# VHH binders against o26223, part 52

Target 1, 191 residues: o26223
Amino acid sequence: MKLLWTSQHIKVTVHIDGKVSKMDVLEAIKTRRSIRKYQDREVPEELIDKILDAAMCGPSAVDERPWHFIVVRNREMLEKIPEVHPYGAMVKDAPVAIIVCCDSSLEKIPGFWVQDCSIASQNILLAAHSLGLGAVWTGVYPLEDRVEGIRRLFSIPEHVIPFSVIPLGYPAENPGTRDLFDPDRIHLEKW

## First folded at step 19 (VHH)

Design V8
Fold by ESMFold2, look of step 19:
Structure V8 (fold): chain B 191 residues (1-191), chain A 121 residues (1-121)
Amino acid sequence: as target 1 above (191 residues)
Amino acid sequence: EVQLVESGGGLVQPGGSLRLSCAASGFTFSNDDMAWYRQAPGKGRELVAYISSGGFTDYADSVKGRFTISRDNAKNTLYLQMNSLRPEDTAVYYCARGSDESYIDYSFDYWGQGTLVTVSS
């Protein structure tokens, strides 16, 4: 009786995990590029859920996890982002964007939330890439005009700080990989 | 040994048109983002137009609707079609290669020597 249930659960878990985890992590890191041109194709909610799950898996200062995410699909709102974000011109063409925010009421130790939200932002890029999507990190913080513009546009309260805007979609460009390894940046034992 | 050589500048009347070209060599042109920027005497550089490797384009507000950036990857050539030219478009125009993975603004790691555009009656 019990054997049938455990066999079913084991099989389903292995099948789902195996299909979702196709890409080697080093391959994902090396091949991820900023994608600014997207297909006219919707991104399913389930993929966004997986990306946000990945975003929240990163470490944070004393485990404070200060991040919040705004998922934007509304065409009118996506088209308004470039009005307050000069580097966000491609957002108007994206099927969806994720705004990474810090809720300062969740800070346990001041001054580390930027690292925390950077980790979440990079995890979004890698997770999107592993799922066959393209994305680009368009910086908001610490540029105060961008912070204020995004806060105003999305009614973000004063204690919440918008950090990055990440448009994403199925890619319509392939910029290729880069060989960026520079041994002069490596210091053994001391500077 | 990246080389970017601009051409096509000259004197043109207000309301006229001009096409700039940039011959690129020493890198895989089709893989890289490219841009045009300009500089008038006494002013800082101004991004004019940007084109990604896959054809996404962006323009400065001052030229939007009047200028068109394009690329011919088979000829390793970047173009700027400038229409409805105004005296304030007078500047040296530079071709630029986009740098790697910037998240705050478009950035460049190499640019050419420039070509002068003068718009006057």
Scores: ipSAE 0.638, ipTM 0.836, lowest interface PAE 1.3, mean pLDDT 89
Fold by OpenDDE, fold request of step 20:
Structure V8 (fold): chain B 191 residues (1-191), chain A 121 residues (1-121)
Amino acid sequence: as target 1 above (191 residues)
Amino acid sequence: EVQLVESGGGLVQPGGSLRLSCAASGFTFSNDDMAWYRQAPGKGRELVAYISSGGFTDYADSVKGRFTISRDNAKNTLYLQMNSLRPEDTAVYYCARGSDESYIDYSFDYWGQGTLVTVSS
């Protein structure tokens, strides 16, 4: 039975009215896209809190939870981020950004913090999308210039590593959903 | 099949203007990010301008204030308005379609054949 995956263009009509229709997790995963254009609208603190809560719900190596989050709303700081992040131009247009960091002093086992922070970052993206916000992961680590730039800009201690910058806002674009399923990447039992 | 066809290149004097066009087909143009790249003789290909599906734009520092990327989704066409052209802008200009989502840069999967822009007195 060839599952004809009909690419149903799920038009996520984000009804902006007060009832945050809770998107299910599969829908969030499948329909999420990077959003780089935002409305001129503030993101309520409540939503940021929910996003950060989600960010901290992912697994980590030996439950080390090495992540820290810098929430940036200051316009001057948001406007400075693109100066140290060549692909962070959209940050200046966002009402808020979250910088995901690793505190190396919290690592219990070395080298897994990248996975930990990746999980946290992805949860931020999914949570944002599920809440009707748009976001994009702008990578910082392991690019030295970006790491040092963000570190300097936000006075991040040496033992803390900035990992990603994630601008968030109400989306002002609606990129189509893509079918990224590739059966050639699936191997049964053996390679 | 995805196709990108650039046009509008040519010879122009310093300080002149050109408008490049890229006709897109074989995909839902309005859903994809697009970009212009250029490659000068003996140099690597470099990003010139980026435009998201919704119209967010980004530019190389060397072209900021001079070049404008835009799109007409109804016509499936990408544009690059180039003003105040300089000899250093001489290159083959390529249209590119955004690929899968990159978290470190803008990524592209399809390219046109390019159109030559020569800026010379």
Scores: ipSAE 0.766, ipTM 0.886, lowest interface PAE 0.6, mean pLDDT 92
Fold by ESMFold2, fold request of step 20:
Structure V8 (fold): chain B 191 residues (1-191), chain A 121 residues (1-121)
Amino acid sequence: as target 1 above (191 residues)
Amino acid sequence: EVQLVESGGGLVQPGGSLRLSCAASGFTFSNDDMAWYRQAPGKGRELVAYISSGGFTDYADSVKGRFTISRDNAKNTLYLQMNSLRPEDTAVYYCARGSDESYIDYSFDYWGQGTLVTVSS
């Protein structure tokens, strides 16, 4: 199957085995949910590569791109994350986790790296969802006990700041979508 | 209107067991995460147990191995099986409906009225 171009953007062809599929971006945003239960099934390196490519496509303050990613597949290390991350209990059952980090030596303008790493983290969630995976963002920064715990566990140097831990895998749960649109949050022309 | 109604509390001896129930109405129960919280006299509320819509569970360290959260989506009912009860488990226990898109902790938007559990001789 091939898709015809309708504008200056690219549409991905549908793959028969379901490993690569097209999902409208608005559909992906609306249907992505936090997934905390995973199948006992490996995630191919190819999918992780696609997810990280997507993470790095986000904008950043003055294009500083301060992000680094630690890909964790080692079972012992995944099982230790909940010891330092009390709300990361599901990580121990995930086939893989991605730790999003800021390298402060890459900051071009101080104080925007949180936005930069948030953009990368959300792109990871959306890309995983579009590839048939489930993921959840478990916050690390700015919770100091979590930052120190993750830094110690993964030997992260002091100038690198762990921002988020994102376990992912083929989903073993399917929470429904929620209608969160609230027109009272929209202000025309002024507050 | 969302309603959560707890039942099954009471007086129990140390080492005993109780099973709490929470009847839910006014929302699609099977789509939502649920939890049990408790509030001991003079203390704030603390999470006891969490269950996602698909059955992922998490527990406070103080109850791990003794309490079991479960749900029956056909009956719109949440349960807490409490075994090996201790005097420090004495509290009002609340059923809570989860809001599962928080990224730093479990988040909840509705609580029931609570049911009192007293563990003493």
Scores: ipSAE 0.612, ipTM 0.833, lowest interface PAE 1.3, mean pLDDT 90
Fold by ESMFold2, fold request of step 20:
Structure V8 (fold): chain B 191 residues (1-191), chain A 121 residues (1-121)
Amino acid sequence: as target 1 above (191 residues)
Amino acid sequence: EVQLVESGGGLVQPGGSLRLSCAASGFTFSNDDMAWYRQAPGKGRELVAYISSGGFTDYADSVKGRFTISRDNAKNTLYLQMNSLRPEDTAVYYCARGSDESYIDYSFDYWGQGTLVTVSS
């Protein structure tokens, strides 16, 4: 991993297939969009490895790192996810999906795993974007019908909680950026 | 100022077809998700069809195979082609502008005033 310094931004560089990514971190955060349409193109294992490496770089409550990841490439399984996930219609068309889970046996401080898995999920989205992929977070927890459906479909044990399903692939759409900055959400010194 | 103006509603016999249009202004149409909602008499609004900025589509089960959502980004216009209409499709149909950054369900922040579709025989 190489740091690329410029006069305008602090750059973070990630290796992909021997090539150097040049996306500025603030640019990545501002330009990442949810992508629900994918090219009919495989995502190399090497990119998934880099994405999951990034997912695990996030902080967690008392460094508990309760996350586990299921990588799904099997077409039959991807096509079944929409049967239990109403917001997951695009998953059947994705070349791959990542299911972020909490292993509750790894919790050190009860009640913080949602934050921990949210951090990992967002890192997956940003890493995918920086590697030229598109992704979307489709929420599972705390919607119990989705939790139970995904647990059943992937044989997830009782102490493991599926948190999110993230389909990803090379994008077949390019939504523009949005200007969402709202200075009224910023409070100086007190509310 | 966001404006969504629906048109193309009317009275149709069962089995007939209609095409609804929604003229959009006041935002960058090509950047936003869009949808059609409907509200039958005495009922709440329900999602009919969704289309992302790049053309991913999703449909309510009740209309799959009969309705087609589409968009013409050059004309800032959203369409709903409605085929094989049934009396149960009678409703006011609304054009909706949405956000693609929700992670639980499709989200929408503006609806038009609606166009009435009546399927009667």
Scores: ipSAE 0.592, ipTM 0.822, lowest interface PAE 1.4, mean pLDDT 90
Fold by OpenDDE, fold request of step 20:
Structure V8 (fold): chain B 191 residues (1-191), chain A 121 residues (1-121)
Amino acid sequence: as target 1 above (191 residues)
Amino acid sequence: EVQLVESGGGLVQPGGSLRLSCAASGFTFSNDDMAWYRQAPGKGRELVAYISSGGFTDYADSVKGRFTISRDNAKNTLYLQMNSLRPEDTAVYYCARGSDESYIDYSFDYWGQGTLVTVSS
């Protein structure tokens, strides 16, 4: 039985410079790359709102939606993030970063918040890409030094766990796309 | 076949300079992130410098301000300019190609054979 994946094409419409650009979801997924170099250009608030809207559209365990988002535009704060994130050097060059957090008090079932925040983070990346922005997921949790560093830096309360830092900006690099499909990772019916 | 060939290593006095090169082949060089690693005797391999496909750079704290990573995409060549060399910079230096995307660090899938840099008076 060939699993006919009926791909429902979800199209995202983006207004860029007065032109509507549409990218379907598969295109967004396949062509997205980590972007670590950004233009010296501000990201409009409207785009951030769209990205955050997308971030909140993913599923979560029992619909707990534990995520919070810190939008960081302050240059001083952006420049401090690399001090506590060894692989966050690009954040200082980004016009904006989103910190994805989990409010543990919103968890209905323990432990699924990682999946929830991962979904939110990935949606941020995809949405950003669809909107013509570049982004990169810089992991925070579960690395204690990064978690504590970000927590301290942004005065995040103890019951809230920083999960990821995602710098965003108009891309100043264009990495090639890769074919990452591996049929050996697909098992039919049984392992 | 992916190949990375380092060159430019040698003996240098403290305070001296060297420029390492890495000739890349077998892939679209301009599409990939690259890095320099080093391994000192009795120590683990450590990241020295990173450069994205578009030229974003990152450095180990120990080499910041002294080392510069760069790339010439037209020549498929990665460079490491090393200034103000110190004895503790003595190591085999490796060129590495970026692998699939990591969300916690920089990942690499191919490595050169390395070139020895010795800093000694």
Scores: ipSAE 0.778, ipTM 0.890, lowest interface PAE 0.6, mean pLDDT 92
Fold by OpenDDE, fold request of step 20:
Structure V8 (fold): chain B 191 residues (1-191), chain A 121 residues (1-121)
Amino acid sequence: as target 1 above (191 residues)
Amino acid sequence: EVQLVESGGGLVQPGGSLRLSCAASGFTFSNDDMAWYRQAPGKGRELVAYISSGGFTDYADSVKGRFTISRDNAKNTLYLQMNSLRPEDTAVYYCARGSDESYIDYSFDYWGQGTLVTVSS
């Protein structure tokens, strides 16, 4: 039985007026795209707070919650990030970036912090999108040069590991949606 | 079927200019990120310039200030304006379509056949 998933193009009508139309979670997941172009517009602190709240709502291994967040608005610092992140060029154009970090001293079971920080990072992306912002996940860990670059730039202590840099802003591009569903990746009962 | 066809390559003197074009078909061009890559003889393929669907651009350090990537969505065409060309810019230049979202780099899933650019006196 070939489940013909008709990709209903959910038109995300971003109403420009201050009413954050509540995007449902499935819509947010399906319509989210990496945004690398931003408007020359500040992101209100209230929205950042909501995004960070969402970032901390995900599960973690044994509830270790090892994540820390650096919120960067300083223009000089934003402009320096591309110097240590080869694919972080868009950060200099963003009004704000969030750096997701792991405090290794909070880790209870070794190795799961990557999943924990990934969950936090994805929640940031989804929350941003649901709030009418654009964002992109720029990976730092486990690339040593990027890790060390971000560490030095932000004076991050040795026991804290930078994981991702996520620039955010009001989007100045609309890449549309993609159908990424692959039924061949679904196995019933057995492989 | 996705197709990318590069054109505009040729022989140019150092300090000269050249404009490459890539004609895209078989997909919604305006929805996808695009890039130019190049491969010099005996070297690996390297990113030259990137452009997002909305026009964000990024460049290799070696071409910053000299090359400009642009797109015409109405014509389904990607461009690379190359100024102040140098012998080290000699390579086959490839057009590429952005693939699924990568969080570590710019990823691409389709490539053209390439166009040769030779910079020589």
Scores: ipSAE 0.763, ipTM 0.886, lowest interface PAE 0.6, mean pLDDT 92

